# VHH binders against h2kzm9r124to488, part 19

Target 1, 365 residues: h2kzm9r124to488
Amino acid sequence: RFTIDTSRAKSNQYVVSLCSKKIGIIEYPDGRSDKQPCDVYWHNVVLSDMNKIVTSPQSRVNKFPGMTELAKKISLTHSISSMQKLFPDEYAFYPNSWFLPAHLADFHAFYRKAQALGKTEMWFIVKPDEGAQGTGIYLINSPNQIRNVDQRQLVQEYVADPLLMNDKLKFDFRVYGVIKSINPLSIYVAREGMARFCTEKYEKPDSSNFKNLYAHLTNYSLNKANEAYVHSNTLQDQTRGSKRLLSTVFHQLESRGVKTKRLWHDIKLILVKTTLAMLPEIMLHYEHHFYDSTGPQCFQIMGFDVMIREDGTPILLEVNAAPSLTADHIVPHPGRTLLEGGQRVRSIVDEVIKIPLVRDTLLLV
Short names: E, the ipSAE of ESMFold2; O, the ipSAE of OpenDDE; V2, 0.75 times the mean of E and O plus 0.25 times the DockQ between their complexes.

## First folded at step 5 (VHH)

Design f3 (framework vhh_6fv0_2; at its last look DockQ between E and O 0.15; V2 from the best seeds 0.00; counts 0 for: grease 24.7 > 24.2, SAP .709 > .668, placed apart)
Fold by ESMFold2, look of step 5:
Structure f3 (fold): chain B 365 residues (1-365), chain A 125 residues (1-125)
Amino acid sequence: as target 1 above (365 residues)
Amino acid sequence: QVQLQESGGGLVQPGGSLRLSCAASGFTFSSYAMYWVRQAPEKGLEWVSYIDSSGGETYYKDSVEGRFTVSRDNAKNTLYLQMNSLKPEDAAQYYCAKITYDSSGFETIYPFDYRGQGTQVTVSS
């Protein structure tokens, strides 16, 4: 009988347990007492002591060592930028990026070259490295507008032409990929995902509006920073955003004439190319982590955040190494705030996405 | 057992033309959409064109659109790629690939399902 250890699944345990029961997997929610290995270990996050917990080469674990760091914006951008230097057209799905102060001269050179080619509308987003939750993020249209140029920060081309729905809101897709193995490399994509909508109507950047961050950003980090500032005193509907099924938004895009079969194929290529760009570091971390023995077969569910340009071209925004697999959310008790306690409520959208995702991942491995 | 055999590659001068063929066996060819993909030195696999099972819908990578034409003959279990106005950047090993669906909510996206040994296209410059 096929076995799973869910003792370290934490908040994701509900969905994993439900799926295990449905497909007949024997679950050990507190771990095994008989010192036998399980066939699968399901961890909430990448654990630094994974090599002490999962010791059998016949076992599978749902995380690669080091992946949390590899998927962070800095490491991800380094990996993709290296491939962009070799294959610029193949990796055009990721915005050009510069790490300051080290790449300041390169950024100036890029800007001057673009000006010489006649480009007059160039916008860039500046992300200070210490504020991953969106603190200090701003837009610029010239390198001389960078604040604190000697401090570590990321400058990235800003996508100023997003595809909008009829309500003028920016959105991105959360696409789930599964790295089933790395030797040989085997990658799958879930056919269902999520579309996440910004809280404010989009306006293109110009000299009069570029300081308004909400209209230019669909990604959760800026909305979450807003939540952290005002959370204790207001209704929390802004912190959860508007969520829709990817399939629903694809149908809506088809009705507007978007070539969604081409779009889906291009998104699948983004997942493949991104994983290939990360692969050398994934392999290196695995070998270092399991340096004195044959380790388990790792697999991992990854979240890929993709924005769509007005012309239908997909752009990679972020990679999440440990996307939430929860199927509920907390709302305040009637007449109360979240700080005063909350009540768990089912999320049907999350259930439709995440239960099949976990179930099919367990069947796949 | 799915088998795909590519042919028709060769050496051509810039601006020249080639026609690739892919002979399919071991599955009901007319029921599946097909891809052409290619691999150049120090690049990963990239898609080139798509054709649906009936041959009624086709899509192309932007860099080849207008120059390449994918087609199929379901009676002969054969997929074709007509390549015109070839450029040095088109030089690669070309493969045909079959889309596989299963009952799960997943699609396989790497490696591409079922490909042959490929056929080499070389463009002299």
Scores: ipSAE 0.367, ipTM 0.726, lowest interface PAE 1.5, mean pLDDT 80
Fold by OpenDDE, look of step 5:
Structure f3 (fold): chain B 365 residues (1-365), chain A 125 residues (1-125)
Amino acid sequence: as target 1 above (365 residues)
Amino acid sequence: QVQLQESGGGLVQPGGSLRLSCAASGFTFSSYAMYWVRQAPEKGLEWVSYIDSSGGETYYKDSVEGRFTVSRDNAKNTLYLQMNSLKPEDAAQYYCAKITYDSSGFETIYPFDYRGQGTQVTVSS
């Protein structure tokens, strides 16, 4: 029987344990006392001592060394920018981006040029490099509006023409990919993913609404705090929820005449191209971490946040090297705000997505 | 139609050198970055090097860094790989590639590279 060490799975432990049991994998939640290698090691995060823990080349580990850092906003931008220089047409799916403070002058130059060309209503999104879950994000329409130019941040062109459905809520997709191997490169995409919806109706950014992040940012962590957030209790109800199944939204788009097959194809290409952009550094980190010796095989579940433009073209917004695998959410107590506390409840949408994802990933490796 | 033709492979002793060439046709060569990939016996296809369209940026697999040099002549539609200090582990079929993509199931996305027949590199005493 296959064995899995989940001693470092932490927040992922529940789902991984559940899936292991379903598949018949023997789990060691506290590690193996006999010091024998497990077939699979599941880590929540990459630690510097991973090479000391996973020593058998026959073992697999669910994290690539350095991937966490590589997937950060600035690092990702570096990787993609390099490829944009190589393949400008093929990598147009990533918005123009600048990392501060190094590219501040370039950003100013870009802005001036754009203005000279008559593009006077450009908006940009400023993202802290270390920020997660929408923290510290804000919109600007001029470089002079950057709050702190000395702070490590990513400035990116804001997607101001999102594809909207009848509800006029901005949404994006969390698409899950699995990098099974890097030599040779092997990538899988999950058929089921997540659509995240804003909680306020989208309007093109202007001086009056640019601070309303509930309309402009799709992040769950942000929108869940809004009273307008819609938690779904059933698969039937999720069609109107703030979280929806990717398949549901695709079906909705198809009904509107969107070429969903083409869209999905383009999204898959984004996953592949993005991974390719990261590949040299992934390889470098792997070899470095394992001292160019025969190390274990790494695999990793990745999250790709993709937004669809009005013209049907997908845009990559973010890559997550450790997408949440939790399948619950917090519901406020009756008559109270989320800040005052809540109860953890089952998220049907998350369960439908994440349990099969983990299960199938374990079967894949 | 995209066509790639590799040449320059052969048998060399450890520490020896080879220069591979790739003749490209059927697309605007100067507009595309190119890759060298290799496949050793009983191993999968692995990335070795790539070069941008202008030749200004190059990247290498760590194991070949400092030994291999990729270059290109856009006027001749030719890609090169200078391989120095060859090791037995470098023995493989080498391909130049322009990468495209296809998918199947959990949809597997495989790179389908436009590549030629390849050229064999053997390193033996």
Scores: ipSAE 0.278, ipTM 0.646, lowest interface PAE 1.5, mean pLDDT 90
ESMFold2 (binder alone), look of step 5: mean pLDDT 78; pTM 0.782

Design f4 (framework vhh_6fv0_2; at its last look DockQ between E and O 0.69; V2 from the best seeds 0.48)
Fold by ESMFold2, look of step 5:
Structure f4 (fold): chain B 365 residues (1-365), chain A 125 residues (1-125)
Amino acid sequence: as target 1 above (365 residues)
Amino acid sequence: QVQLQESGGGLVQPGGSLRLSCAASGFTFSSYAMYWVRQAPEKGLEWVSWIDSSGGETYYKDSVEGRFTVSRDNAKNTLYLQMNSLKPEDAAQYYCAKVTYDSSGFETIYPFDYRGQGTQVTVSS
């Protein structure tokens, strides 16, 4: 019989325990007291001391060492941008990015080429690499608007043309991928995922709203530094849009003429190409963490956030190394704040997505 | 057993054309979407095109779109790739591959399920 250690699953433990029971895996929610290894270890996040916890090469663990850092925006962009330079057509699904000053000429060349192809309205996010000092991020619509071009900074295409539903709400897809192994590389995609809708109508940037959108992009960073204002702003901004099944939104898109079979194929390619771009660093971190590949076989559920352009083209927004696997959420009691406690509310959408996701992952490994 | 047999490769000049064929047996060909993939020295396998089970929907790698056409004849269990305006960068071993589905809520998306010997496409310098 297979065994699972869920002692470090934290908030995800409920779903993992439920799935373990359904398929007959023996669970150790507090860890084993007899010092014997489990067949599977389920962690809620990538743990820096994984090599001290999972010591048997016969064990499996649901996280790769270092993956949290590798999936963060900066590291992810480095990995994909390196592939974009070698294979620009293959990696067009990620917003074009440039690390200045090294890529300044490349950025200018990209802009001129895009204008020659008739792309007349392009926006870019600039993230200065000045540490925590309050320069913040800003929007530009031409390379001439970059402040201090000799400073280290990230320039990335701002995707300003999202496909909107008829109510003009922006949405993205959360698609779940599973890296089953890296030697050999084996990747799966869950057929079901989540679509997340914003509460507010989307405002496309233009010359008339440029400064206002710039203020919105920078307010999060500045307001977090001011603890009192961040608290007040966070309370006002806690509302999220509705969550729907990916399959439901695909049917809605099909009724609007989107070629959803091609869209799904393109999304699957995004997952594969993104994982391939990250793979060298995944392998290096594994070797550093587990000497000479003597460690466990790692696998991992990854969350891929994908936006759809107006023309039906999918764009990768970000990768989450530890997507939530909870099937409920906590909301404030009526008339109270979340800080005063909350009430568990079942999320049927999350159950339909995450219970099969975890169950099938346990069967896969 | 599942068998895929590629043919139609060869040596062509830049700008030339080839038509690749893939004979399928050992499975219900008309039930599966199919891929053309290629492998060149210094590379792993990469997608070239795919076609759904009915032949009604197709997708191409951007670098070959407009030059290559994938098609299928479900009555003959055969997949085709018409390759026009060939470039030196198209030189590779070409394979056909079956899309793999399983009974769970997952699709396998890597590695591709290819089993033939492939067929070599060489574009002269």
Scores: ipSAE 0.358, ipTM 0.690, lowest interface PAE 1.7, mean pLDDT 79
Fold by OpenDDE, look of step 5:
Structure f4 (fold): chain B 365 residues (1-365), chain A 125 residues (1-125)
Amino acid sequence: as target 1 above (365 residues)
Amino acid sequence: QVQLQESGGGLVQPGGSLRLSCAASGFTFSSYAMYWVRQAPEKGLEWVSWIDSSGGETYYKDSVEGRFTVSRDNAKNTLYLQMNSLKPEDAAQYYCAKVTYDSSGFETIYPFDYRGQGTQVTVSS
């Protein structure tokens, strides 16, 4: 029987344990006391001592060394920008981006040029490099509105023309990909993913609404705090939820005349091209981490956040090297705010997505 | 067993035309989207064109848009690529490819699991 070490799975342990049991994998939640290698090691995060823990080349580990850092906003931008220089048409799916403070002057230059060309209503999104879950993100329409120019952060063109459905809520997709191997490169995409909806109706950013992040940011961690957030209790009612199945939203888009087959094709290309852009650095980090031994085989579940423009073209917003595999959410107590505490409640949408994702990933490797 | 067999490649002068064919067997051809991909010397595999299962939707690489036309005959289990106004940069081994869906809910997106032996396209004056 296959064995899995989940001693470092932490927040992923529940789902991984559940799936392991379902498919008949023997789990070691505390590691193996006999010091024998497991077939699979599941880590929540990449640790510097991974090469000391996973010593058998026949073992697999669910994290690539360095991927966490590589997937950060600035690092990702570096990787993609390198490819954009070589293949500008192929990598147009990633908005123009600048990393501060190094590219501040370039950003100013870009802005000036754009203004000279009559593009006077450009908006940009400022993202802290280490920020997660929408923390510290804000919109600007001029470089001089940057709050702290000395802080490491990403400035990116804001997607101001999102595809909207009848509810006029901005939304994006969390598409899950699995990098099964890097040598040779092998990538899979999960057929089921997540759509995340804003909780306020979208309007083009202006001086009056640019601070309303509930309308402009799709992040669950942000929008869940809004009273307008809609938690779904069933698969039937998720069609109107703030979280929806990817397949549900695709069906909704198809009913509106969107060419969903082409859209899915384009999204797949984004996953491939993005991974290819990252591949050289992934390989370098792998070689560096396992320099003194034959390393294990690595695989990784990746999350790709993709927004669809009004014209139907997908845009890559973010890559997550450790997408949440939690399948519950916190509901505030009656009469209380979320800040005052809440109850963990089953998320049907997350369960439908993440349990099969993990299960099938384990079967894949 | 899935089988794909490309044909129609050859040597043409710049501005010339070729029509590639791909004979498919071993699966329900009409149920799957099909791709044309190519690999030039010292270059990686690149996608050229996509056509949905019905033939109602098509996609082209920007560099071939307006010059290439993908089509299919589901009754004959055949995929086509009409290549007009060929350029030297179009020279490559051309493959037809099928996306593989496994039973696990995953779709293979790189590399293609099924492709033929390819047909060589050379563009030279």
Scores: ipSAE 0.466, ipTM 0.795, lowest interface PAE 0.7, mean pLDDT 91
ESMFold2 (binder alone), look of step 5: mean pLDDT 79; pTM 0.788

Design f5 (framework vhh_6fv0_2; at its last look DockQ between E and O 0.26; V2 from the best seeds 0.00; counts 0 for: grease 24.3 > 24.2, SAP .751 > .668)
Fold by ESMFold2, look of step 5:
Structure f5 (fold): chain B 365 residues (1-365), chain A 125 residues (1-125)
Amino acid sequence: as target 1 above (365 residues)
Amino acid sequence: QVQLQESGGGLVQPGGSLRLSCAASGFTFSSYAMYWVRQAPEKGLEWVSYIDSSGGETYYKDSVEGRFTVSRDNAKNTLYLQMNSLKPEDAAQYYCAKVTYDSSGFEVIYPFDYRGQGTQVTVSS
């Protein structure tokens, strides 16, 4: 009856296979030998040769062509900025952004206007193009601190007023959305997600600390290199771990007087508005990729990274086109570093989030 | 199956009041949370208010809090939005929507699930 090809699921295969078995979907982990199409193809990333792998218009594939590039910070910011020009109040959930060198004068004008209005401390994050000298991201508090101003780069307002928990750690939410289809557009949100905490206490940026990435970023890879990182081995560990359930943190926020149901509705609208901003490019890439044939129905699980300002309003930070669906992590062997090798350990927090996410996505499609 | 019918829109002057209704059928209305959303060309899609299945919890977008009141009559399968102190920026097509909670752990967030044709609110200065 229903069949799934998981031969290109790679690190996500375990969760997808488990869910397929539970639902009664026939899995082909090495692909089909009989050359018949499967009903569903599960890829771990957007594959450039998708049109050669998924050839039946009756098939579904869990990636949209081009989505990896469309969700990257520069492309995402282009899409949202276009909507901000049309609907500035509706798209206020995304920080002000400038593409240098073209918008350098606009950035200077913004800074001068804000100074004239009494704003004396402003921080910005700068992302040089990968072709630029390889300087990486950095923070600035004045336009004159931009390195190589004539090179292509993105400047974005840095949100320096995050809502903190009692442990004073900066965090963001990973919210999972599913684009079920694009014609017609259909979007779902998972009610459970992840809260990711920095391993260092938050400090407001200033001249002495702005190079410290631990306090200003919640990137899981950077945080887990810090020895203060706490793995959540049980659901009971959620009040301490660097990775916690969204539902647990929402409960904690409500106990502090945050209007969490309003917050959740605002987050849901962020997912919708962001997807609407990206939709023209999603459709364009699909039609380009399947130009001379009828293509499959695409769907996709997307990760939305949202922070909360101290006034309770959500801000979109990033979109991940291929969020990890693994339910384990690798830790170093005793007496060794992770770079010297590691072993696979189950993550209960990831299982609680990702197994239902994948199971319910398979049922949805 | 599920039907939602909005009514009560119209033309009103700034500072005026209007009461919208949403008649529900084809599902057990009292089991579901509901919300109002609005769409205007200048502002696009916007969430307005939320009310839980019992009517005990309500939430509003900042720009309407204190001016709008959502309520429901579960015996009549009807959702209401009382709009006071109306402003030109409140002009929009207003829709009600059913919040779908399923055992899969998903919510439908687009299109808004089971919304009707809407009712137009116009605020002429």
Scores: ipSAE 0.461, ipTM 0.749, lowest interface PAE 1.1, mean pLDDT 80
Fold by OpenDDE, look of step 5:
Structure f5 (fold): chain B 365 residues (1-365), chain A 125 residues (1-125)
Amino acid sequence: as target 1 above (365 residues)
Amino acid sequence: QVQLQESGGGLVQPGGSLRLSCAASGFTFSSYAMYWVRQAPEKGLEWVSYIDSSGGETYYKDSVEGRFTVSRDNAKNTLYLQMNSLKPEDAAQYYCAKVTYDSSGFEVIYPFDYRGQGTQVTVSS
């Protein structure tokens, strides 16, 4: 029987344990006392001592060394920008980006040029590099509006023409990919993913609404705090929820005449191209981390946040090297705000997505 | 249009050998790595072998390592799989490209697979 060490799974332990049981994998939640290698090691984060823990080359581990850092906003931008220079048409799916403070002058230059060309309504999104879940993100329409130019942060062109459905809520997709191996490179995409919806109707950014992040940012962590957030209790109800199944939204788009097959194809290409852009550094980090031994086989579930433009073209917004695998959400207590506490409740959408994702990943490796 | 046509399958006894071929057209064959995949009855699609565009690097499923050899002739746009010491467990429909798993929640996206009709390999005493 296959064995799995989940001693470092932490927040992922529940779903991994559940799936392990379902497929008959023997789990060691506290590690193996006999010091024998497990077939699979599941870590929620990459630690510096991973090479000391996973010592057998026959073992598999669910994290690539360095991937967490590589997937950060600035690092990702570096990787993609390198490819954009070589293949600008192929990598047009990533918005123009500048990392501060190093590219501040370049950003100013870009802005000036754009202004000179009559593009006077450009908006940009500023993202802290270390920020997660929408923290510290804000919109600007001029470089002079950057709050702190000395802070490490990413500036990107804001996608101001998102594809909207009848509800006029901005949305993106969390598409899940699995890098099964890097040598040779092997990438899988999950059939089911997540659509995340804003909680307020989208309007093009202007001086009056650019601070309304509930309309401009799709992040769940942000929107869940809004009273307008819609939690779904059933698969039937999720069609109108703030979280929806990717398949549901695709079906909805199809009904509107969107060429969903082409869209899905383009999204798959984004996953591939993005991974390819990161691959050299992934390989470098792997070699560095396992320099003194034959390393294990690494695999990793990745999250790709993709937004669809009005013209049907997908845009990559973010890559997550450790997408949440939790399948619950917090509901405020009656009469209270979320800030005052809440109760954890089952998220049907998350369960439908994440349990099979983990299960199938374990079967895949 | 990308086209792949597998051939060379058949019935063999355990320990026997087969050589599969895949004729490729509709793309620059020499620019792409190729894969062999197989699907046994009531089982999902599984990878068997990988070969890079030049033929210089190969990869095999552990269970077929040492028994199977993948090769390619870029001038002929043909992929090969020499299968020696065949086992009953090797019986499957063989493809030179992998398609979406019928029983899994995953789709292979790299490499992109274009599936032919496949060729049947049967191993029986």
Scores: ipSAE 0.470, ipTM 0.766, lowest interface PAE 0.7, mean pLDDT 91
ESMFold2 (binder alone), look of step 5: mean pLDDT 78; pTM 0.790

